# Ledger of designs, part 83: VHH binders against Abasic site processing protein HMCES (HMCES)

Target 1, 269 residues: Abasic site processing protein HMCES (HMCES), of Homo sapiens (Human) (q96fz2)
Amino acid sequence: CGRTSCHLPRDVLTRACAYQDRRGQQRLPEWRDPDKYCPSYNKSPQSNSPVLLSRLHFEKDADSSERIIAPMRWGLVPSWFKESDPSKLQFNTTNCRSDTVMEKRSFKVPLGKGRRCVVLADGFYEWQRCQGTNQRQPYFIYFPQIKTEKSGSIGAADSPENWEKVWDNWRLLTMAGIFDCWEPPEGGDVLYSYTIITVDSCKGLSDIHHRMPAILDGEEAVSKWLDFGEVSTQEALKLIHPTENITFHAVSSVVNNSRNNTPECLAPV
Key: E = the ipSAE of ESMFold2; O = the ipSAE of OpenDDE; V2 = 0.75 times the mean of E and O plus 0.25 times the DockQ between their complexes.

## First folded at step 11 (VHH)

Design m18 (from m1 with Y101F; framework vhh_8pnl_2; at its last look DockQ between E and O 0.65; V2 from the best seeds 0.00; counts 0 for: pae E 2.6 > 2)
Fold by ESMFold2, look of step 12:
Structure m18 (fold): chain B 269 residues (1-269), chain A 117 residues (1-117)
Amino acid sequence: as target 1 above (269 residues)
Amino acid sequence: QGQLVESGGGLVQPGGSLRLSCADAGFDFSSYDMAWYRQAPGKERELVARITSGGYTNYADFVKGRFTISRDNAKSTLYLQMNSLKPEDTAMYYCAAGLEFEDYDYWGQGTRVTVSA
């Protein structure tokens, strides 16, 4: 997984993240660094995207079931990194294979500290190669959406009101991630950065690509992944598996260029 | 997997040079780690060189300064400049791309390099 869409205005995104804490209280996640949120239909590695994480990471004695939402850099920068420029990292940390996560220091160490996050997106893009050609067919891949009226479908929006209805109740894709915290040696704010855990693709996606992000399907899975105060690393890793509860449609090659940030990136073709 | 296309292979005399290229029409390499692997007949595929999205490079010990990996993200192309070629460099050369350290999701079909008198 190397490209996502996360384009919702901050208030719409926040409402889509409504949840219940362990005591059953309905809540919205509290933002950290909201000014770093950069919505776009076409997010690439090294950009910021919002993730959910436990409040306990920020506040001593906080309820670990309470959630913070914060923009983080895509591409985990390990806490031990000594150069001043994260782009000098000697290896790519955009993704993290689930089957080897405990063998790689860059992922094992933060995971052992409970640094689990849920990466939010409208959905992700993947490119399928047609047999006997170098042409790629990009797809937008996302949770099945409950359609309540004709105006609730992607690409069916004919007016600003119809577009708002499509996204007002959008079920955000919730991907399992690991994050770390890096203090720049020259000083400045701590850099929060994440990797997306990957698994073998489900049968429904296998014709598009052989890997997929680890998707946390439902609030129980999301809660257990986030709650490092109550759920051990070993138990949390049992949540990491393919899901068939996914849908997709073909999109135009507009999305190929990561600088293109328009609704056409995810529109059905 | 066959998603990338290598070119520039061929027959060359010992001591000669070749420049391999790897491209995919419309594929944006800029966020990917890229690598060249090779496989001689009857041998396992082995890393030749890798380059991160940020330009950091690593070479296998057998390269000994003879090869240079580079990338041009504006042209979406990965290169391997091979100098001072030896008969033991004879192999299929594959390019690869991935989004995790030493884990490559996309592979080319390979280009043949033959070094003989």
Scores: ipSAE 0.469, ipTM 0.766, lowest interface PAE 2.6, mean pLDDT 88
Fold by ESMFold2-Fast, scan of step 11:
Structure m18 (fold): chain B 269 residues (1-269), chain A 117 residues (1-117)
Amino acid sequence: as target 1 above (269 residues)
Amino acid sequence: QGQLVESGGGLVQPGGSLRLSCADAGFDFSSYDMAWYRQAPGKERELVARITSGGYTNYADFVKGRFTISRDNAKSTLYLQMNSLKPEDTAMYYCAAGLEFEDYDYWGQGTRVTVSA
C-alpha cells in the first residue's frame, strides 16, 4: 500500500470515527494537531494522514479505550534515528510486512511499547499489470458502503450524484499501523510517524496486486488493536490477516501522478 | 513481471561502460526504494545496488567503486552507471521498487548486459 485517499473535511472525518469506550459511553476522538490534517484524494508516503491511537499514550492515567485522532507522517522514523533529517533513513518504512514485524528493530521496539494505531483513509489505490502493454490499470479499493437512502452497497455502477452524497456516511477504511516518536537531535517538536502493516492479498484482490494492507474490519478489531493497556502484542497480532470484506473499481490514470488531487482520482471509469 | 521498463543493456568490451535506465510508463515511483538486481545464466538473482526514496545508497562489494546508482524523481527514472565492466558482470539486470525494507513489489523484465571481447 503506497497511495490512499483521505479527503473528508475534518468535521465529517471526526463523526465517521464515533465510538464507544469501555464504559459504553459514546464518544468522538479528541484531536491533536488538527491544523496538520491535509485532506487529499491522492496521499503518498511522507505526507500526513489521520490515525487513531489510545489516549493512554499521552495521558498517564487515561482509560486505554479512549481514542485520540492525530495527523502523523506516513513513513515511520524510529525513535533511535540519530540524523537530523528523516529523509536520510537508510531504508523504507512506508509498509511493514506482518511476517517479519517481530524481526525488525524499527518495528519490534515501538510495537513492544504498545505503539499501535489505526490508519484512516477513504480507501487505497493499487495498480494492476496489464499483459502486453506498459500501461497499468489503477483501482480504488475500499470497504463496501451502505447507501443512506436505501439498503444496499455503493459501487462502480452508481451515478456521480450518488458518489457526491455517500461521503456524509462513508465507512472509512481502517488499517493496522505501528507508530513511533522521534525527537529531533537539534530540538523541536516530537515527530509522530507510522507504517502500515501489510499481508498477502485476499482472493478478491489477487488479480490486482499480491499484497494488501492489514485491514481491521469492525469496531471490535479496531478497539482491540488500539487498546494496548488491555490487549498484549501477541493478542493484537492475531488481528493481522487478509480480509475479503473489500470492494474496488477501476479509476482514471489521473491518480498516477501523486500531485493530482481531485475527485477524478477515485471516480469510477 | 513488466511493471518497470529497463533499457540501456548491450554488448561491451571489458573495461567499457554502460548506463542502464529504469522507468514505469506514467507512474510516480518517487516514494519507493529502488534497486538493481542481476542474474547470470544458471545463477541466483543478486542485489547489485539500492537507493532509498531519500537518496541513501548501498552497493554490493563486487561493484563498489565501479557502479553508481542514482534516481531522478521528476522523471520517475532510476539509473545505474556501470564503469570498468568485467566479464563476470555479464547478466540480465533487473530494476525493482518497493515500500518495505528489503522487499520489492514491482519488478521489470530485465535488460541484458554482455561483457566480452
Scores: ipSAE 0.655, ipTM 0.827, lowest interface PAE 1.2, mean pLDDT 89
Fold by OpenDDE, look of step 12:
Structure m18 (fold): chain B 269 residues (1-269), chain A 117 residues (1-117)
Amino acid sequence: as target 1 above (269 residues)
Amino acid sequence: QGQLVESGGGLVQPGGSLRLSCADAGFDFSSYDMAWYRQAPGKERELVARITSGGYTNYADFVKGRFTISRDNAKSTLYLQMNSLKPEDTAMYYCAAGLEFEDYDYWGQGTRVTVSA
């Protein structure tokens, strides 16, 4: 996964992240650094995206079932990195393969510290190689959405009004991530950054791309992944597998340019 | 994202030089790790050189300073300058891009390099 969409306004995003804590109380996640949230239809690595993480990471003795929402840098910078420039990393940390997560120090160490997060997105993009052409067809991949009587398929949103309705109740894609905290050697603010865990693609996506993000489907999976206080690393890793509960549609080549940030990026062609 | 397309391969004499290019006009690989691989007939594909998004480079042991990998993000082009070519360097050379450690998701079709007297 190298491109996502996360364009919802902050308030809408927050409401979409409503959850029940361990006590069954309905809650909204509290924001950290809300000003760093930059909505975009076209999110690339090194940009900031909102993630969910346990409150226990910030507050001692906090209920680990409580969630915080925070924009973090896409591309994990490990805490042990001693260079002043994160770009000097000798390996790419945009994604983390699930099968080797425990073999890589950069991912194993933060995971062992319980630094699990849920990366939020409208969906993600992948490019299918077209046979016989040098062109690749981009696809937008997301959770199936509940068809409201008035809102046809994302493709049928012929009017701006219908489009807005589609997003009001949008089910966000919830991807399993690992984050870390990096302190620059020269001082400054602590950098929070994340990697997306990837798995082999489900059968439905296999013709598009051979890899996909590890999607946490449902509140239970999300809760268990986040709750590092009660759920061990070993148990959490059992949640990491391909899912067939996804849908997709072809989009225009507009998304190819990471600078393009318009609804056209995810619109069906 | 377009298709990675390799170019610059050909026939060269031992001791000669070639410059390979890999480009995709629609591929923003600024965030990608890039690599050159090669596959000789009857042999497995092997890493030649890699360059991270940040410009860190690594080379296979057989390169021994003869090859230089570089990238131009503005042009979305990857290069492999090959000097002091040897017959054993004869292979199909592939460009690769990836966002995972040591895993490349995108591959070119390859360009053939033949080193022969």
Scores: ipSAE 0.509, ipTM 0.779, lowest interface PAE 1.3, mean pLDDT 91
ESMFold2 (binder alone), look of step 12: mean pLDDT 82; pTM 0.824

Design m19 (from m1 with Y101W; framework vhh_8pnl_2)
Fold by ESMFold2-Fast, scan of step 11:
Structure m19 (fold): chain B 269 residues (1-269), chain A 117 residues (1-117)
Amino acid sequence: as target 1 above (269 residues)
Amino acid sequence: QGQLVESGGGLVQPGGSLRLSCADAGFDFSSYDMAWYRQAPGKERELVARITSGGYTNYADFVKGRFTISRDNAKSTLYLQMNSLKPEDTAMYYCAAGLEWEDYDYWGQGTRVTVSA
């Protein structure tokens, strides 16, 4: 996973993240650094994306089931990194393999501190290699959606005009992430950055790509991943596996250039 | 599924030079770490050189000072300049790309390099 869409305006995104805490109270996540949220149809590594994380990371004695939403840099910068420029990191941390996450110090250490987050997106993009040609076919991959005005789930068969109405009740993709906190050596604000955990592709996606992000399907999985006060690392890692509850449609090559940021990037073709 | 295409392999005499290219068609690879691996007959595949998205380079001890890895993000192309080639450099050379630490999930089909008198 190396390209996502997260284009919802802040207020729509916030409502899409409504949840219940451990006591059954309905809540909206509280924002940190909301000014750093930049909606886009075409988010690449090093850009900021919104993530959910436990309030307990910021407030001692907070209820670990309460959620904060915060923009974080995509591309985990380990707390031990000693250079001034994060782009000079000597290895790629855009994604983190589930099968070796406990073998890599840069991921094992923050995971041991409970630094689990849920990465939010409209969906993600993947490029299928076309046989007999050097061209790749991009796909937009997302949770099945329930239509607001008609029975059944929305899909590629629906007209482009109908896609404009789905964003009000869009079910956001919820991907398992690990984050860390880095303090610049010469001072400045703490940098929060994340990596997306990846797994083997499910049967439904295997013809598009052999890897996929670890998707947390439903509120129970999301709650357990976030709640580092009650759920141990070993228990949380049991949530990391391929999922079949996913859909996709082909999109225009416009998405190939990460500088293109228009609805055409995710529109069905 | 391989999504990278290598070229530039061939037959050269000891002491000769070759420049390998790896093209990434239709995709912006500026965010990917890139690497060259090789596999000689009867041996395991081994890392030759890598270059991160930020331009940091790392080389296997047996090629340091002889090989240079570079990338052109505008052309979506990775290069390996191979100088002072030795018979033991004979192998299939593979291009690899990834977004994970020291793990590459995109691979090319390879290009053959033969160093022989």
Scores: ipSAE 0.542, ipTM 0.772, lowest interface PAE 1.8, mean pLDDT 88

Design m2 (from q8 with T28D; framework vhh_8pnl_2; at its last look DockQ between E and O 0.71; V2 from the best seeds 0.00; counts 0 for: pae E 2.8 > 2)
Fold by OpenDDE, look of step 12:
Structure m2 (fold): chain B 269 residues (1-269), chain A 117 residues (1-117)
Amino acid sequence: as target 1 above (269 residues)
Amino acid sequence: QGQLVESGGGLVQPGGSLRLSCADAGFDFSSYDMAWYRQAPGKERELVARITSGGYTNYADFVKGRFTISRDNAKSTLYLQMNSLKPEDTAMYYCAAGLEYEDFDYWGQGTRVTVSA
């Protein structure tokens, strides 16, 4: 995964992240650094995206089922990194392969510390190689959405009004991530950054791309992944597998340019 | 993301030089690890050289200082300078890009390099 969409306004995003804590109380996640949230239809590595994480990471003795929402840098910078420039990592940390997560120090160490997060997105983009052409067709991949009587398929949103309705109740894609905290050697603010765990693609996506994000489907999976206080690493890793509960549609080549940030990026062609 | 397109391959004499290029105008090149692979007839594809997004380079043992991988992020172009070419370097050379550690997801169509007297 190298491109996502996360364009919802902050308030809408927050509401979409409503959850029940361990006590069954309905809650909204509390924001950390809300000003760092930059909505975009076209999110690339090194940009900030909102993630969910357990409150226990910030507050001692907090209920580990409580969630915080925070923009973090896409591309994990490990805490042990001693260079002044995080871009000088000797390896790519945009994604983390699930099969080797425990073999890589950069991922194993933070995972062992319970630094699990859920990366939020409208969906993600992948490019299919077209047979016989040098062109790649981009696809927007997301959770199936509940068809409201008035809102046809994302493709049928012919009017701005219909488009807004589609997003009001949008089910966010919830991807399994690992985050870490990096302190710059020269001082400054602690950098929170994440990697997306990837798996082999499900059968439905296999023709588009051979890899996909590890998607946490449902509140239980999300809760277990986040709750590092009660759920061990070993148990959490059992949640990491391909899912067929996704849908996709072809989009325009507009998304190819990471600078393009318009609804056209995810609109069906 | 566009298609990685290799260029610069051709016929060269032993001891000659070639410069391969790989470009994609639509690729956010700066975030990707890049690599050159090659595949000779009847052989498996093998890594030639790798360059990380941070600019760190690794080479296969057979390179022995003859090849240099470099990148220009501004031009979204990957290069492989090949010097002192040998007949055994004859292969299809592929450009690859990846966002996973030691994994490449995107491949070019390849450019053919033939080293022959």
Scores: ipSAE 0.625, ipTM 0.827, lowest interface PAE 1.0, mean pLDDT 91
Fold by ESMFold2-Fast, scan of step 11:
Structure m2 (fold): chain B 269 residues (1-269), chain A 117 residues (1-117)
Amino acid sequence: as target 1 above (269 residues)
Amino acid sequence: QGQLVESGGGLVQPGGSLRLSCADAGFDFSSYDMAWYRQAPGKERELVARITSGGYTNYADFVKGRFTISRDNAKSTLYLQMNSLKPEDTAMYYCAAGLEYEDFDYWGQGTRVTVSA
């Protein structure tokens, strides 16, 4: 996973993240650094994306079931990194393999500190290699969406105009992430950055790509992944597996260039 | 699976030079780490050189000082400049790309390099 869409305006995104705390009270996540949120149809590594994390990471006595939403840099910079420029990292941390996550220091250390987050997106993009050509076919991959009263069934058969109307009730993709906090040696704000955990692709996606993000399907899985105050690393890692509850449609090659940031990037072709 | 296309391999005499290219015109690899691997008959694939998305490079000891890895993100192309070639450099050379720690999930089909008198 190396390209996502997360285009919702901040207020719409916040409402899409409505949740219940452990008392059953309906809540919206509280923002940190909302000015750093930059909506885009075409998010690449090193850009900031919104993630959910437990309020307990910021407040000592907070209820660990309460959620913060914060923009974080895609591409985990380990807390122990000693250079002044994150681009000098000697390895790529855009994604983190589930099968070796506890073997890699860059991921094991933040996991031990409970630094689990849920990465939010409209969906993600993958490029299918087409036989007999140098061109790749991009696909937009996302949760199956609920039928709306105006648009009916949602899918590739719907026009772009119908697709724009479904965003009001869009079910955001919720991917399992690990984050870390890095203090620049020369001063400045603490950098929060994340990686997306990856798994083998499910049967439904195997013809597009052999890897997929670890998707947390439903509020129970999301709550358990975030709640590092009550759910151990060992128990949380049981949530990391391929999911079949996913759908996709082919999109235009406009998405290939990460500089393009228009609805055409995810519109069905 | 073969998602990248290597070129530039061939037959050269010891002491000669070759420049390998790896391209995929339809895909943006700028955020990917990229690498050159090689495999001689009967041996395991071994890392020759790696370049991160940020430009950090590392080289196997057996090519250090002779080979240079570089990338051109505008052209979506990875290069390996090979100088002072030796018979032991004879192998199939593969390019690779990935977004995971020291793992690559995109691979080319390879280009053959033969160094002989």
Scores: ipSAE 0.655, ipTM 0.829, lowest interface PAE 1.3, mean pLDDT 89
Fold by ESMFold2, look of step 12:
Structure m2 (fold): chain B 269 residues (1-269), chain A 117 residues (1-117)
Amino acid sequence: as target 1 above (269 residues)
Amino acid sequence: QGQLVESGGGLVQPGGSLRLSCADAGFDFSSYDMAWYRQAPGKERELVARITSGGYTNYADFVKGRFTISRDNAKSTLYLQMNSLKPEDTAMYYCAAGLEYEDFDYWGQGTRVTVSA
């Protein structure tokens, strides 16, 4: 997974993240660094994207079931990294394979500290390679959405009145991530950064690509992944598997260039 | 649109030089790690060199300073400068790209390099 859409205005995104804490109270996640949120239809590695994480990471004695939402850098920078420039990292950390996560120090160490996050997106893009041709077909991949008489299609979202019908009740894709905190050696703010865990594709996506992000399907999975105070690493890793509860449609090649940030990136073709 | 496409292969004399290129027109690989692999007939495919999105490079031991991997992120193009070529460098050369540690999901079809007198 190397490209996502996360384009909702901050207030719409926040409402889409409504949840229940362990006491059953309905809540919205509390933002940190909201000024770093940059919505786009076409997010790439090294950009900031919003993630959910436990409040306990920021506040001693906090209820670990309460959630913070914060933009983090895509591409995990390990806490032990010694150079001053993250671009000198010797490995790509955009994704983390689930089958080797406990063998890689870059991921094992933060995971052992409970540094689990949920990476938010409208959905992700993947390119289907085609045998014997110089052409790949991009797809936009997302949770099935509840369709009501009031709701429209993605293609109708280009006008203000239809935008609310498509996006106001959008079910965000919730991907399992690991984050770390890096203190630059020459000073400055701590850098929060994440990797997306990947798994083998489900049968429904196998014709597009052989890997997919680990998707946390439903509030129970999201809550368990986030709650490092109550859910051990071993139990949390049981949540990491492919899901068939996914849908997709073909999109134009506009999305291929990561500088293109328009609704056309995810529009059906 | 897009498949990684290698170019720059050909026939060259021992001691000569070639520069291989790899691009996927209209697709932004600037965030990907990229690599060159080679495969001689009857042999398994082997890593020649890799470069991270940030420019960190690794080379196979057999390269011994003769090859240089580089990239131009503005053109989304990967290069392999091959100097002091030897007959044992004769192979199909493939470019690859990926977003996971030392795992490459995207591959080209290869360009042939032949080194003979």
Scores: ipSAE 0.449, ipTM 0.757, lowest interface PAE 2.8, mean pLDDT 89
ESMFold2 (binder alone), look of step 12: mean pLDDT 82; pTM 0.822

Design m20 (from m1 with L99M; framework vhh_8pnl_2)
Fold by ESMFold2-Fast, scan of step 11:
Structure m20 (fold): chain B 269 residues (1-269), chain A 117 residues (1-117)
Amino acid sequence: as target 1 above (269 residues)
Amino acid sequence: QGQLVESGGGLVQPGGSLRLSCADAGFDFSSYDMAWYRQAPGKERELVARITSGGYTNYADFVKGRFTISRDNAKSTLYLQMNSLKPEDTAMYYCAAGMEYEDYDYWGQGTRVTVSA
């Protein structure tokens, strides 16, 4: 996974992340560095994306089931990195394979510290190799969305009112991530950065691409992945597997250029 | 991204030079780590050289000082400059790309390099 959409305005994104803590209390995640959130239909590695993580990472004695939402750099910079420029990293950390995560020091160490996060997106993009040509067909891949009688009956996509309603109730894609904290050696702000865990693609996506992000399907999976105070690394890793609860549609080549940041990037072709 | 095409292989005498190219018809070339692997007849595929998205390079001990890996992000092309070629360098050379640490998801079909014994 190397391209996502996360375009919702901050207030809409926050409401889409409503959850219940361990006590059953309804909550919205609290923002850290909200000014660094940049909505986009076309997010590439090294850009910032919003992630959920446990409040316990920031506050001693906090309830580990309470959530923070924060923008983090896509591309994990290990805490031990000694150079001043993160772009000089000696390996790519955009994705982390589930089958070797415990063998790679860069991922094993933060995972051992409970640095698990949930990466938020409208969905992600993959490019299918077309038979007999050098052309590739991009697809937008996302959770099945809830349908109501009002949204399903004469739900013409060409009305502005209908498009607005689609995003107001959009179920965000929730991908399992690992993050780390890096302090620049010459001083400056702590950099929070993440990697997306990847697995073999499910049967439904195998004709598009052979790998997919590890998707956490539903609030129980999301809460267990985030709650490093109560859920061990071993137990959390059991949540990492392919899912069939996914849908997709073909999109135009507009998305190919990561500089294009318009609704046409994810519109059905 | 997934459409890697190697070129530049051929037959050379010991001590000769070749420049291999790997063109990516895909997208986001600059975000990928790239590598050259080789496989000699009857042997396992082995890493020759790699270059990260940030430009860091790493070489197998057996090619250090003789081979140079480089990339041109504007042209979406990876290169391997091979100097002082030896019969032991005879192999099929493969281009690889990935965004997963030390793992490559995309592979070319290879280009053959033969160094006369």
Scores: ipSAE 0.497, ipTM 0.760, lowest interface PAE 2.2, mean pLDDT 88

Design m21 (from m1 with L99I; framework vhh_8pnl_2)
Fold by ESMFold2-Fast, scan of step 11:
Structure m21 (fold): chain B 269 residues (1-269), chain A 117 residues (1-117)
Amino acid sequence: as target 1 above (269 residues)
Amino acid sequence: QGQLVESGGGLVQPGGSLRLSCADAGFDFSSYDMAWYRQAPGKERELVARITSGGYTNYADFVKGRFTISRDNAKSTLYLQMNSLKPEDTAMYYCAAGIEYEDYDYWGQGTRVTVSA
């Protein structure tokens, strides 16, 4: 996974993340650094994306089931990184493989600190290599959406105005992530950055790409992944597996250029 | 064609030079780590050089000082400049790309390099 869409305005995104804490109280996640959130139909590594994480990471003695939403850099910079420039990392940290995550220092250390997050997106993009051609076919991949008479669904032959209405009730894709906190050696603000955990592709996606993000399907899985105060690393990692509850449609090559940031990026071809 | 398309291989005499290219159409090139691997007849595939999305380079000991890896994100092309070629450099050279930590999941079909008098 190396390209997502996360275009919802901040207020719509926040409402889409409504949740219940462990006492059953209805809540919205509290924002940190909301000014760093930049909605886009076409987010690439090194850009900021919104993630959910436990309030306990920021407030000693906070209820670990309460959630913060914060923009973080895509591409994990380990806390032990010694250079001044994160681009000098010796390995790509856009994604980490579930099968070796506990063997890699860059991921094992933040996991040991409970630094689990849920990466939010409208969906993600993958490029299918087409037989007999140099061109790749991009696909937009997302949770199945509830169809209603008033809102419609993505992938229908709807007008652009009808498509705008579907976002009010959009079920966000929730991907398992690991984050870390890096303090620049020369001083400056702490950098929060994340990686997306990846798994083998499910049967439904195998013709598009052989890998997929680890998707947390439903509030129980999301809650357990985030709650590092009550759920151990070992128990949380049991949530990491391929998901069949996913759908997709082909999109135009407009999405190929990460500078293109328009609804055409995810519109069905 | 394969995932990535290599070119620039050929026959060259010892001490000669070659420049290999690896191009991809429609790939999100700038986000991927890229590498050159080689496989000589009867040998295992081995890493020659790699370059991260951020520009960090790493070379196998047997090519240090002779080979240079570079990338052009605007052209979506990876290069390997090979100087002072030796008969021991004879191999199929493969381009690899990856976005997962320490892994390459896209591979080209290879380009043949032969170093002989």
Scores: ipSAE 0.557, ipTM 0.782, lowest interface PAE 1.6, mean pLDDT 88

